# VH-VL binders against Eukaryotic translation initiation factor 3 subunit M (eif3m): the designs that were tried, part 11

Target 1, 160 residues: Eukaryotic translation initiation factor 3 subunit M (eif3m), of Schizosaccharomyces pombe (q09722r188to347)
Amino acid sequence: DDEQSFAFLLEAVKMDNSTADEAVRELVQRAVNSPKYFFFDDIVTLPPVQQLEQSTLQLLGILSGGMTDDYVSWVAENHAHCQHQKFDEDAIARKMKLLTIASLATQAPNNTLSYGDVAKSLKIDENEVELWIIDVIRAGLVEGRMSQLTKTLSIHRSSY

## First folded at step 3 (VH-VL)

Design b21 (framework fv_axatilimab)
Fold by ESMFold2-Fast, scan of step 3:
Parts: C-alpha cells; sequence; structure tokens
Structure b21 (fold): chain C 160 residues (1-160), chain A 120 residues (1-120), chain B 107 residues (1-107)
C-alpha cells in the first residue's frame, strides 16, 4: 500500500540511474510530503535525484541536515516551486520542526534538552514545546522522558 | 525600534557603478531567518524589487538585473551593501532597503530611501 | 514574471468613505500577497501580509481579502491620514513584483 509502494519506487530509482524524470519527481514528492519519512540521506545521494533542479536539491539538503530556520528562508523564496512540485509547505515545516528537535536531542549535553532551548530553536512559545516533543517521540525520532517540573527532556535515544 | 537608513551618491554618471549601503539598528542579520532587501522606485512610477540577502548569506536577485547586481552583508557592522554596474539614466530612482523577518516573505520595515540621479 | 494589475489607478474619496482597491495577479499566487501604503516623499509602510493578516500597529479599518488571482484591500472608514498611494506585492514567485499603485486622493 502507500508505504510498500514508496519502498518499491525507491528501490526502482536506486537500481536504475536512467529512471524517468517523472518517477524520480514522484519519489521526492512522496518522501518530502510524508509525515512518516525522515531519512533523506537515502534519497539525496541517488544519481537520478542529483539531476533535479537546484531548488529541489537545496530542499533535500535542508531535510538531510538542516534546521527549521534554513527551511523558513528557503520556502520564502520557493513558494511557486513547491506548488509546481506539489510539495506541501505545511507538512515540510512540521517535519523540519521534528527533525530540528531530533538534531538538538542528538547534540544535547548530558542527554538533557530544555524546553527553553526547543522553544528558541523552533520559534514557538514554551507552552507548545511538550506537544512537539510528544510528536517527535511518536515519530520514533527520539526516546526520552519529559519533566514538567524541570521543563526538560531526558534523552535515552535519538536518530539523526 | 527597528530602523534602516540608505546612504550613497546622489549623482552617478552613465556607465559608472552605483554602491549603496543600508545601515540598520534594532535587529541583526546574525538572527536566523532575518533578511534585508533592496527595492527601487523611479520618480512617479511603481516599486521594483532588486535583491534580497538573508542571515545565512543566501542571495536572491531580480533575474532581469542579476548580471548587474551584487548584494553583500557585514553582520558585525549591521550593514547590507548593494552594487549595481553600468548605470543608465533609466536607473534614476529612489532606492530603499527593507527588512524581511522570520517566517515572512514581506518587507515589514523600510528605510527612508535615497534618491540616485543618473545623468552626465 | 507574475504581473500585478491594480484597479483603479486612482480614486477620489471623502473622509468616512469605504474604499476598496483590487489587485489581480496573472496567475495564482496562493495568498502570498502584501499591501503597502506610501505617502508622498516617504517610504512604503506594510499594512497587510499573507493577503489578510494585519501588520502590528496598523489600524483595524484596514483589511485584506482574496485568494488565487483576485485580492482586495478595504479601508472601512477613510481617515485624513489615509490619503496615500497603495501597492500590492506578490511573494509567490521570483522576481517579487508590485502592482502599479492606486492613488487615493481627497475628493
Amino acid sequence: as target 1 above (160 residues)
Amino acid sequence: EVTLKESGPALVKPTQTLTLTCTFSGFSLSTRGVGVGWIRQPPGKALEWLANIYWNDDKYYNPSLKNRLTISKDTSKNQVVLTMTNMDPVDTATYYCARIYYGSSYFDYWGQGTMVTVSS
Amino acid sequence: DIQMTQSPSSLSASVGDRVTITCLASQSISSYLAWYQQKPGKAPKLLIYAASSLQSGVPSRFSGSGSGTDYTLTISSLQPEDFATYYCQQSYSTPRTFGGGTKVEIK
């Protein structure tokens, strides 16, 4: 079904460097828009993908190692490109916030990430932080425990 | 208080290069997601966007003028510089710099503008 | 390039009037539109962004609406300080383009 179909498409593009442009674009669109796909290193290095427009490659670079601030600047200049490629700007913004939390968690001193640091990095109110942490845990990007008393996330595992 | 101010020559001869400096206060281009753009307005005519620069040094240019425009920043001095080559009388205009804030594709604060006249 | 057409190019109005200015894009811009006010000899001031969001500090008599290709700026009750030229601007596609302006003059 959708996840299996995506896996088959990814394998087809991996096996054939001459894969049709339309199929490569569909792979990228589905990965970018999916609320479940977070590991863009699998895609960005594929030779057929590297032949796409610079705007798309910039976005894939942001998704494979950037922060939400990089996306905000990119999307401000690329609304038309998103429309043409059928990239869901809001889905990507959400994904970037989750990836930013995962990145912060991976780099957190003493495996502890403060709500204040999350709020600052995502440019959101501190009272919204717990909802985003719940989402990043549900996405499987971070395992940890929240403490409302200390306003921290104690990190047991992070995938970045 | 966010303020921006343009400075540069009031008179430029045809074929010369124009250099304009935007000096600002109340924000920094070290702040992620912030940018500064340049817009011009010939006397009695509409506004025309020229170029944007962002905190991460990403640059965007009006394609019709890209071969003539260079935008750069000095974050430590709170300055953005626009250079435009091969000036022509049709480039006579008031030149503005303006801020782009996080999550916004729009210009929220503008400088007062500096009038540049191109004539022999 | 996306062309932005403003209507009318000028209008005459009295204090207290409801004023509407229209902006037409040559293709859909998905609400990536801002409205600016410019008084003679001064820089433009942002009034509305994202088609309908009022900029902080701008009086509530200003409102924006529209979607796709058609956008409107409305001033519900014109004040003396509102006599100015108004510009729309799209941020959907590079280059950013402005409308030709609408001059709101004293009747």
Scores: ipSAE 0.435, ipTM 0.790, lowest interface PAE 3.3, mean pLDDT 91

Design b22 (framework fv_axatilimab)
Fold by ESMFold2-Fast, scan of step 3:
Structure b22 (fold): chain C 160 residues (1-160), chain A 120 residues (1-120), chain B 107 residues (1-107)
Amino acid sequence: as target 1 above (160 residues)
Amino acid sequence: EVTLKESGPALVKPTQTLTLTCTFSGFSLSTRGVGVGWIRQPPGKALEWLANIYWNDDKYYNPSLKNRLTISKDTSKNQVVLTMTNMDPVDTATYYCARIPYYGSYFDYWGQGTMVTVSS
Amino acid sequence: DIQMTQSPSSLSASVGDRVTITCLASQSISSYLAWYQQKPGKAPKLLIYAASSLQSGVPSRFSGSGSGTDYTLTISSLQPEDFATYYCQQSYSTPRTFGGGTKVEIK
């Protein structure tokens, strides 16, 4: 079970500040590449993780509070680092779009987020917005209701 | 149409600080994911990358020159500024600024270049 | 730093010739390579990015190929306006580094 083995690895690193570098790197790689792991505050603050190279720490910072455009700029300077660490650039890009929607939902005035604002922030066509909203809801990052008539998302809860 | 233009002094004395300004149009550094870099070329020699700055104020420097270089931006003026301390005759070069496009790892449009001569 | 070695450093060719310029990286750069053309007294112009993608507005006689450490720029039928110096550049790892340049001269 991939998700169970990840949970065991995360607990092992949390319990032991002397965890071997290889295990720490495996934890970060699996978290970064996972289409289902979104809460990087659990990882970035761990003392063994804080001993990793600055490029990895920058990426974890983006994943724990940045927007998709922060990732775009970071990856342009860090292709070698992604290859060496076995980070999946496309998986991270997708994850950042979901996290960006969650962030926008958290900041949305009157708990209402327009499709236009999502499209602008993700650099996508407005007709693609509903699919991304479905994915962010399915991921558990946002709870809300879409209105096709008004082209808005009414937010009930955001996890970001 | 994307255009960039460098400006600054044509002559600098050894030990002085060089300040160059890149003024651009046809894009903005308020556009997420976009950046501007500085590249130089000594007469008859190869191109050498100096520094990049991105829309979110992330900065990257050539490690060989990092202690001498500062890059900054003024998004409202569409300007990027490069400062280089302790100039030496070997720093005589044409200095270029160039755009880094959204999701790009290359320089798609370049300024005309400004020649800087370091001489006493 | 990743070293980019271009060969030849210069070549002489005639209009209509097929010209090939090579760029060797000191380690794999995973196709994060661009090619630039520079005419005397002018700024460099982007020709090719991502090893093989032709920049908009660049004539189709220019093409790029390669992977890993070995990359090639090809001009299928040299035109008078193509006499220039060509540079490769890797963006795989910081610092971004350029090749030494290849000067294409009239034969």
Scores: ipSAE 0.352, ipTM 0.777, lowest interface PAE 3.9, mean pLDDT 90

Design b23 (framework fv_axatilimab)
Fold by ESMFold2-Fast, scan of step 3:
Structure b23 (fold): chain C 160 residues (1-160), chain A 120 residues (1-120), chain B 107 residues (1-107)
Amino acid sequence: as target 1 above (160 residues)
Amino acid sequence: EVTLKESGPALVKPTQTLTLTCTFSGFSLSTRGVGVGWIRQPPGKALEWLANIYWNDDKYYNPSLKNRLTISKDTSKNQVVLTMTNMDPVDTATYYCARIYYYGSYFDYWGQGTMVTVSS
Amino acid sequence: DIQMTQSPSSLSASVGDRVTITCLASQSISSYLAWYQQKPGKAPKLLIYAASSLQSGVPSRFSGSGSGTDYTLTISSLQPEDFATYYCQQSYSTPRTFGGGTKVEIK
């Protein structure tokens, strides 16, 4: 399937310093566009990846530790690069919102994240927050319990 | 409601540094996706983009002028500042600041412009 | 840099005429194009963004179309207040570049 094919490609790039530029670019494109791939530290540190254009490295840095806000400003200056590299801007925007919630959860005081804080960070209406929390939990990035009564997420586990 | 206004010297001598300030109201550079850019227009010529700064302090410069340009912001004062070093008579132009629209691709509100003449 | 070529550089038309201005990019810009109107002594005003989206408050007689490298601004029925210079601008690749302008003069 696409997950097995991707895992094989990642393993090949990790193990072979002579991996062709085309394979490296395909790996980055598939990771960036995938709605299921969230852990970019595995990719950013690869020597063949580090030889790519500065624009791609900036995007990978954002995906590796940035917030959705960082992506918004990056993409404003990089539409040409996204189209040339076949990067899906909407897929990345969605992924960044999920990663932002995971980052907020990791930093949350008393393991409690308010819907208001999520809405503020994602620049969305508070009524939309619960759907985004459901998606971040389904993605496996956060484990926790939502409460509509208190408008909070109680965090049991979170991933950077 | 949204307004921008440029301020700075009207006359600059060759080799001097130009400093221009854009003061705005009706929006904040703390708002996601918002930015301010600088554009110039020599008399009778086309518009030329110089630099952008975004709410998250990301900065972008025209590559042909990158070594001469610095853009900065003071979000609390609603100000964006552009500096341009080593001014030359060919830099004579009207300088505009403008708000960047959403994804940063368009300038939706512009200041009135400030004319800068470079001569001895 | 992406070169933006506007044609014509100037035109004269009568009130009520349909006016078309073209903008040609040296490479595909995937609809990352805006149109601005500039009246003498004034700052530019945004008319159209994303090649075809009309800015709020802009009269419906203005429309944009095109894709790839070839874009057009159309004024369906020219009015006296439309006397101005029009500029296209691409935001597909840095640096952002503008066309040379098209001056529309009312006969």
Scores: ipSAE 0.015, ipTM 0.641, lowest interface PAE 8.1, mean pLDDT 88

Design b24 (framework fv_axatilimab)
Fold by ESMFold2-Fast, scan of step 3:
Structure b24 (fold): chain C 160 residues (1-160), chain A 121 residues (1-121), chain B 107 residues (1-107)
Amino acid sequence: as target 1 above (160 residues)
Amino acid sequence: EVTLKESGPALVKPTQTLTLTCTFSGFSLSTRGVGVGWIRQPPGKALEWLANIYWNDDKYYNPSLKNRLTISKDTSKNQVVLTMTNMDPVDTATYYCARIGYRYGSYFDYWGQGTMVTVSS
Amino acid sequence: DIQMTQSPSSLSASVGDRVTITCLASQSISSYLAWYQQKPGKAPKLLIYAASSLQSGVPSRFSGSGSGTDYTLTISSLQPEDFATYYCQQSYSTPRTFGGGTKVEIK
């Protein structure tokens, strides 16, 4: 029911450029906080969304093509904005780590991504990497096979 | 070892423009998530935040001083420059630059020694 | 702007004393609060971030607590090197703002 209500809200905003600010903000809040919504190009380009304040547009830009470190810099200056807009900082941080892995996978030479490269990019311990890879695969952002012996992810498909 | 050092004029006349340079080592502003900020402290008074710049060239200014402040970086030289226009005697202070580390990105974890700037005719 | 009010502005203490410094924000800052130590003629040094997290290399006698608008820095057993001015700072909202400082003086 929650997925359906989100889809209805998204369609309403897409169809009506005069959609009330409250509905537009609800759409953005739900997308940003959702552990399942990853492709923000559908939202960023909507005319009512582009009328939102610069801080929200910056966040949507980061979600559309940035890395986790872009979010770290942005959130350092926008804690109050997150509270006011009811953005879940921890949910966004998690989402950005998944999107960062997907981005690394898309750029990986020979379709192979090392655990060391993931750990450096996410600023996490190498022993945490496999759990993050499992999550990015479950999210549908990357398809591939992990090898604990070689400490690599062999990529079959990655979402851009 | 992380170090930062401020440099610039010790004396500035009223209405002139102040330019301060922060030169640092032990980290790079090409490192994602890292930033450098400027903070000042008038003699015997509290600390006042001025501006931040981040690795991706995002800039943030104290709104009360925004029309007077410009912050920029030269990543290849490990330098951040702060420019402040229309100096006034009340701007007399020790000026510090400080690193904003990757951890949380919200706090000044290493500071320069500070440079005293006196504004007087 | 968020105003940070520190109390007391100064206090006198002896080595071994428990020292408590308070910081009051004009609105909730959701624990985005740091404490800095500044010795005469020196730059500030970060002691505590996120209200209660001890910075690496800082002695365990320093601790931070609080939430919402009310925050406290505690030094459990004051040492000679702890005589300094202490500042709180919020990172919740732009502009970042500092308290007026608390000078810890030798008794």
Scores: ipSAE 0.568, ipTM 0.847, lowest interface PAE 2.5, mean pLDDT 91

Design b25 (framework fv_axatilimab)
Fold by ESMFold2-Fast, scan of step 3:
Structure b25 (fold): chain C 160 residues (1-160), chain A 120 residues (1-120), chain B 107 residues (1-107)
Amino acid sequence: as target 1 above (160 residues)
Amino acid sequence: EVTLKESGPALVKPTQTLTLTCTFSGFSLSTRGVGVGWIRQPPGKALEWLANIYWNDDKYYNPSLKNRLTISKDTSKNQVVLTMTNMDPVDTATYYCARIYYGSYAMDYWGQGTMVTVSS
Amino acid sequence: DIQMTQSPSSLSASVGDRVTITCLASQSISSYLAWYQQKPGKAPKLLIYAASSLQSGVPSRFSGSGSGTDYTLTISSLQPEDFATYYCQQSYSTPRTFGGGTKVEIK
């Protein structure tokens, strides 16, 4: 299974700091492209990963704490790097929007996030916000309740 | 509707610092996906890209000139500033600023250019 | 850096002629290529982006094609106002790089 094979690769790189460059690059590529992998702190800090080129490390930094806007400017200058590393630009863009919502939810005053704040941060129309909230809940990044009456998400749990 | 205009000194002495300002209208650098870049063209030569700045303040520099270049923006004034240190006669060129649009990744509108001559 | 090589460096053509200018990238640029027109004493003007997309307001006689490393700008029926130097530019990788230019002279 793809999730199990990824977990084995991650453990191999964690346990052996002399892991071959090809395996390290495969680990990063799979994590970056996966629609299910959201925690990049355990990858970024691995010594073999820290030996990769600056462009990859910049992307991992964005994935571990940045917002969708950071990715949009990065990718405008890194199309070649994405192709060479087999990074899926559209998959990453989608992942960044989910991570941005999770970050906003984690910092939300009174555990309440407005549709307007989500729309502004993602640079999308407010009527698209509910679909993105559904996706972030399906991804397991946020648990909460939506209210169309108040145009808000009431947050019960969030991780980022 | 979109316009850009460069301003700065026409004459710079060797070793001095050049400061150029790009003033624009018809768009905002607060808009997602928009940037402004600087390009130069020595007389009779090809275009050479210098630096880009984006709405989120991300900056990119030509590596061959990176140690000499600084780009900054003032979104409220609709201005982008380029600074180049240690000017040399070989830096004599027309300097352009241009808008970069996310949808095209190209420079879709350009200023008229400002000629900078470096001589003693 | 990605090097962009344009050919020819210059050409002379008559009004009504079909003109073809080529641009060769030192590596694949995945269609992140733009074409600019520069008239004497003026700033460049964007004609084509993403290798084949016509910029709004540009006459339909201009077209772009190509993929990978090889790209072409075509002017299907040259007009007097098309006297200019044409440049290709890649936005695939930083630094952005331009071709050396192709000067089109109308006689």
Scores: ipSAE 0.012, ipTM 0.639, lowest interface PAE 8.2, mean pLDDT 89

Design b26 (framework fv_axatilimab)
Fold by ESMFold2-Fast, scan of step 3:
Structure b26 (fold): chain C 160 residues (1-160), chain A 121 residues (1-121), chain B 107 residues (1-107)
Amino acid sequence: as target 1 above (160 residues)
Amino acid sequence: EVTLKESGPALVKPTQTLTLTCTFSGFSLSTRGVGVGWIRQPPGKALEWLANIYWNDDKYYNPSLKNRLTISKDTSKNQVVLTMTNMDPVDTATYYCARITYWGSGYFDYWGQGTMVTVSS
Amino acid sequence: DIQMTQSPSSLSASVGDRVTITCLASQSISSYLAWYQQKPGKAPKLLIYAASSLQSGVPSRFSGSGSGTDYTLTISSLQPEDFATYYCQQSYSTPRTFGGGTKVEIK
């Protein structure tokens, strides 16, 4: 299956620092395009990955600790690179919004995140915030409770 | 309320180094995703992109200028500096700084007024 | 580098005219194209981005269309303040490149 073949590829690259560029590029492509893969720290530190071009390394850095605005400035300079590498710009943009919510949740004062802060960080209307919170919870990145009355997310756990 | 303004010498001799400063207000380069670029326009000719710098200090340069360009920022002063070495009369142009727009397209949404630089003996 | 060819290089028009400016890219740029307006002695102003999206504050008489290599800026009913030079710009591949400009002059 697709998830199992990805796991196999990741382990192959982890075990062999001299893994061929084609296999390394396929690993990166599949990870950045996957709507289910969010943990880029274990990829960006791999020695074969660190030998890829600067544009790809910058993207992996953004995926491992950045926010959605970091991605929009990067992709503005890298549309051709995305097309050449078969990176799905829209899939990555969606993933960055989810990772941004997870990052905000991790840093939230008193473990409380307002809908207004989420809307501002994602550059979306406040009425769209709850759908994004539902998606980030479904992705397993955040556990918490939403309150429409106070327009806040109370955070129990964040896996950023 | 976003404003940018270029400053630097109006006259540069051939072989000298040009240093231009862009001072801006209404936004900050401490804000994630924002950047500032430099574009020039020789008299009667088309616009030519020179360099971009972003909030995270990422820098991009026009390869055709043979490593003559250096871009840097001072976030606390709201300034971006462009340095161009080995000036030639063909580098005579109006030099603009501009803010780079969000949403992944890399378009310049606000521009400075431009500063004319003449390269002549 | 991606070459951007604008046509015409200049045109004369009257207030109320429909004006069309074209921009041809040497390779597909996937709609990563902007249009700028530059009035004499002034800095350029962004009109349209992503080939067809109107920048906030820009009058609706301006529109952009196109895909692949072929793009068009249209001014549906030319106004006195529209006499200017117009430039297209691709942001698909570095370096960013601009067209040669189209000067719209009063007839």
Scores: ipSAE 0.184, ipTM 0.687, lowest interface PAE 4.6, mean pLDDT 89

Design c04 (from a1d with light chain T94L; framework fv_axatilimab)
Fold by ESMFold2-Fast, scan of step 3:
Order: sequence, then structure tokens, then C-alpha cells
Structure c04 (fold): chain C 160 residues (1-160), chain A 119 residues (1-119), chain B 107 residues (1-107)
Amino acid sequence: as target 1 above (160 residues)
Amino acid sequence: EVTLKESGPALVKPTQTLTLTCTFSGFSLSTRGVGVGWIRQPPGKALEWLANIYWNDDKYYNPSLKNRLTISKDTSKNQVVLTMTNMDPVDTATYYCARIYYGSYFDYWGQGTMVTVSS
Amino acid sequence: DIQMTQSPSSLSASVGDRVTITCLASQSISSYLAWYQQKPGKAPKLLIYAASSLQSGVPSRFSGSGSGTDYTLTISSLQPEDFATYYCQQSYSLPRTFGGGTKVEIK
């Protein structure tokens, strides 16, 4: 079970702050590549993780509070680092778009987020927005109702 | 319309510090994902990348020159400043600033400013 | 540092010719490559990014191809305004590095 094995690895790193470098790197790689893991505060604060190189720590910071534009700027200077660490650039880009929508939802005035604001933040066409909203809801990051008439998302709950 | 313009001294003496300013319009460094870089070109030679700065103040330097280079920005003035210490005649070049937008490339360039290092 | 080797250093061509310029990286750069055109006394202009993507406003006679370590810029039918020096640039690894340039001259 991939989810169970990840949970065991995370607990091992949490229990022993002298955990081997290889195990720490595997934990980070699996977390950033996973389409199901979104809560990086659990990882970034771990003492063995804080000993990793600055490039990886910058990425974890982006994943724990940044926007998709932060990732675009970071990855532009870190393609080789991603290859060496076996970070999946496309998987991370997708995750960042979902996290950006979740972040916008938590900050949305009147608990309402327009398709236009989502399109602008994700640098996508407005006609693609609805599919991304469906994905963020399926991921469990946001609960809400879409209105095709007003092109808005009414937010009931957000987990970010 | 995106424009960038370099300014600074045309002549510097060996051992002096060079300060160059890039002033731009048509975009802002408060815009997420945007950056500005500096590139130089000695007469008749190839382009050499020096440094990049991004909207979030992340900075990247050419390691060969890192001890001599400082890049900074003033977002409110639409300016990026490059300083280079201990100038030498081999640093004689045209210095360019250029925009980095959503990706790994320089999409708009300033006209360049010639800097001659001579006694 | 990744070394970018351009060939040829210069070439002479006539209007209407097909021109090919090559760029070889000392290690794989995974298509993180751009091509720039520089006319005498002018700043470089972006032509192609991500090895094969044409920058907006650039004529369709320009194309890029390649992968791994080997990349090519092609001008399918050379025009008078295309006489310039061309540079490749990798953005895969810091520092960003440029090729030595290829000067395209009138025959």
C-alpha cells in the first residue's frame, strides 16, 4: 500500500532526528511527487529535512504557502536539481495549481471566487477553470458550489 | 509596450566599483513570476549571464563572479541595480538587462550600455 | 558549468538558402534551450524557447529542433533581414550559459 508505506516513512523520520539522509530524501521526493499529499507543514519543520540543500527547502516553502507563479520562477532555475532529486516537474506544477485555488478560496471575499480570478492566477483560459475547480473539490481541498450563470465558486469550506 | 533601459558610467578605472541601473516600463516586479537579469558581451565576443532577480527577491548569480556581484531591486521605482566590484580591463563589455517572464528565457532586452574599463 | 558549443562559427549564404545552425551541450539539458538573434549594434532578440517553441511575432521560417545534448536552429528560406549572429542558451542548470555564436553573412 503506497499510502501506508509513506505514513510509515514519515513516522520514522519524525521519531528519529538522526534519520539517514537517503530516507529523508525519499520522504521529500514521495511527498512532492504525490498527487494526494498537500500538507507540507508536517514535513518542512522536521529537523532532518531542514538540513537539506537550500533549493529543496525553497520548493518545500512554496508547497507550504506559495502560489503557482512562485513555482514557475523556482523551477526555471532548478531543472537540474529536479532531475537529480527525481522530482516530477509536471506533477508539482499540477499540485501547485490545486494549492493556489485552495489558497484563493480561503482568502476569497464574501466566500465567492470568480472564474476570472482563477484563470488569472493559474495563467489559463477561463474556459479551463471549471475542470480545475472540479479537481480541487475532488482532492478534498475545497467544498463549494459552481454557478455557470455567474461564473463563480461559492465556498462552503477550504482546508488550506 | 515593454521597455528596459540600462544606465551607468561609460568609463570606470581598474579596481573601482561599477553600478548599473535598469529602469523598465510595461511590467512590474510586484507581478508574481516575473524577473530581471543582467547579461554582458565583451566586444566581438559571446554573451555571458551575470545575475537574475525575481519578484520575491530571490537572487541568482554566476558563480564565477558571485564574490563581485550584487543585484537588488526597487519595485516602487521599477528599477533593478547591479553592482560589480574590483573592475578590470577584461570586464569591458556592453551590459544588458532583460526581462524573464513565465519560463526560462529572456523575452525583452534593453538596448545595452557600453562600459569601458581603462586607466 | 554546462558548455554550449555552436557550429559553425560563421557561414556565408544567399537569400532563399536553407540555413542550419547546431548547438551541442556538454551534458543533457532536457530541451531547456533558447535561440537568440543579434544584429550588429543591437540587443539580442528571442526567437525560440524550450528548444522548439516559436516566440510570438517571429516568422515561421525559423524553427528549432533537438533533444538531449544536440539542438538545431533552421531558417527555411533566408531573407535579407536574417543576416545576423545567432546564439543558443541553456537554462537547465546554473549558471545559464550561451554558445559562442554563429555569424550568418551574405555570400
Scores: ipSAE 0.472, ipTM 0.813, lowest interface PAE 3.0, mean pLDDT 90

Design c05 (from a1d with light chain T94H; framework fv_axatilimab)
Fold by ESMFold2-Fast, scan of step 3:
Structure c05 (fold): chain C 160 residues (1-160), chain A 119 residues (1-119), chain B 107 residues (1-107)
Amino acid sequence: as target 1 above (160 residues)
Amino acid sequence: EVTLKESGPALVKPTQTLTLTCTFSGFSLSTRGVGVGWIRQPPGKALEWLANIYWNDDKYYNPSLKNRLTISKDTSKNQVVLTMTNMDPVDTATYYCARIYYGSYFDYWGQGTMVTVSS
Amino acid sequence: DIQMTQSPSSLSASVGDRVTITCLASQSISSYLAWYQQKPGKAPKLLIYAASSLQSGVPSRFSGSGSGTDYTLTISSLQPEDFATYYCQQSYSHPRTFGGGTKVEIK
């Protein structure tokens, strides 16, 4: 079970501040690359994780509260670091788009988010927005109702 | 329409500090994901990257010029400033500023400003 | 630092010719490579990014290919406005580095 394996690794690192560097790097790699893991606050604060190089800590900070644009700037200067750490740039970009939608939903005036606002924030065509909204709902980050008529998402609950 | 323009002294004496300003229009460094970099080109030679600054004030410098470079921005004025200390005749070059937008590449460049270092 | 070696340093060509310029990186750069065109007295202009993606507004006769350490810029049918110096640049690792340039001259 890959999810159970990850959970055990996370608990091992939490329990032992002297956890081997290899295990810490594997934890971060798996969390960063996972299409299902969105809760980086419980990783970034771990003492063994805080001993990692600044580039990795910057990425974890972006995943903990940033938006797609923060990642775009970071990755432009860190392609080699991603390759050395086996970070999947496309997986992270996808995750950041989902987290950005969740953030926009949390801040949306009158609990309404327009397709246009999503398209602008993600730098995508408006025609792609509905598929991204479906994915963010499937990920459990947002609950809401889409209206193709008004091209809006009515938000009932959001996580950020 | 995106435009960038470099300004600064045409002549600098050895050991002096060079200050160059990049003034731009058609985009803002308040826009998330956007950056501006500096690149130089000595007469008849290849391009050499110097420094980048991003919307969030993250800064990156060429390690070979490590303690000589400072990059800063004034977002409200649409300006990026590069300072280079202890100028030497080998630093004679055309200096360019260029935009970084959604990727690792310089998509729009200023016209360049020639800086000659001579006594 | 990653060294970028361009070949040839210069070439002579006629309008209508197919022109090929190569760029060799001292280590793998995973397609984080751009090509720039520079005309005498002018600033560089971005032609291709991510090894093979054509920049908006650039004519389709320009194409890029390659992976790992070996990259190529091709101009399928050279036009009068294409006589210029071409530079490759890697953005895989700091510092960002450029090739030495290839000057495309009229025969």
Scores: ipSAE 0.516, ipTM 0.814, lowest interface PAE 2.5, mean pLDDT 91

Design d01 (from a1d with light chain S30R; framework fv_axatilimab)
Fold by ESMFold2-Fast, scan of step 3:
Structure d01 (fold): chain C 160 residues (1-160), chain A 119 residues (1-119), chain B 107 residues (1-107)
Amino acid sequence: as target 1 above (160 residues)
Amino acid sequence: EVTLKESGPALVKPTQTLTLTCTFSGFSLSTRGVGVGWIRQPPGKALEWLANIYWNDDKYYNPSLKNRLTISKDTSKNQVVLTMTNMDPVDTATYYCARIYYGSYFDYWGQGTMVTVSS
Amino acid sequence: DIQMTQSPSSLSASVGDRVTITCLASQSIRSYLAWYQQKPGKAPKLLIYAASSLQSGVPSRFSGSGSGTDYTLTISSLQPEDFATYYCQQSYSTPRTFGGGTKVEIK
C-alpha cells in the first residue's frame, strides 16, 4: 500500500530530527508528486525538511499557501531541480490548481465562489471550470454544490 | 499589443556603473506568473542572459556576473531597471529586455540599446 | 553551465530548399529549448518553444524537433524573408544559455 508506506515515512521523520537526508528527500518527493497529499504545513515545519536547499523550501512554501501563478514562476527557473529531485512538474501544476480553488473557496465572500473568479485565477476558459470543481470536491478539499444556472459554487466546508 | 523599449547611455567609461531602464506596455508585472529579463549581445557574438525579475520580486542572476548586477522593478511605472557595476570594454554590447509570460521563454523583446564602453 | 553547440555556423541555400539547423546540449535539457530568429539590426523573435511548439503568428514552414541533448530546427521551404541568424536557447537550468547562432544566407 503506497499510502500506508508514506504515512509510516512521515511518522518516522516526525519522530527523529536527525533522520537521514535520503529519507527526508524521499518524503518530500512522494508528498510533492502524490495526487492525494495536499497538507504541506505538516511537512514544511519538520526540522529535517527545513535543512533542505532553498529551491525545495520555496516549492514547499508555494504548496503550503501559494497560488498556481506562484508555481508557474518558480518552475520556470527550476526545471533542472525538479528533474534532479524527481519532482513531477505536471502533477504539481495540477495539484496547485486544486489548491488554488480550495484557497479561493476558503476566502469566498458569503461562502460563494463564481465560475468567473475560478477561470480568472486558473487562467482557463469558463467552460472548463466545472471539471476542476468536480476534481477539487473529489479530492476532499472542498464540499459544496454547483449551480449551472448561477455559475457559482456554494461552499459548505473547505479544508486547505 | 506588447512592446518593450530599452533606454540608457550609449557611452560608458571603464569602471563606471551602467544603468538601463526597460519600459513596457501591453502587460503588467502585477500579473502573477510574469517576468522580465535582460539579455546582451556583443557585436558579432552570441546572446548572453543576464538577469530575470518576476511579478513577486523574485530575482535571478547569471552567476558569472552576479556580483556586478542588480535588477529591480517599479510595477506602477511598468519599468524594470538593470544596474551593472565596473564596466569594461568587453561589456560593449546591445542590451535587450524581454518578457517571460506563463512559461520559461522570452516571447517579446525590446529593440535593444547599444552600449559602448570606451575611454 | 549547459553549453549549447549549434551547427552549422553558416549555410547558403536557395529559395524553396529544406533547411535544417542542429543544436546540441552538453547535458539533457528535457525539451526546454527555444528557437529565435534574428534579422540584421533587429531584436530576436521567438519562433519555437518547448522544442516543438510553434509560436503564434509564425509561419508553418518552421518546425522544431528533438529530445534529450539533440534538437533540430527545420524550414521546409525557404523564403527570401527567412534570411537571418537563428539561435537555440535552453531554459532547463540556470543560467539560460544560447547557441552560437547559424547564419542562413540566401544564394
Scores: ipSAE 0.529, ipTM 0.829, lowest interface PAE 2.4, mean pLDDT 91

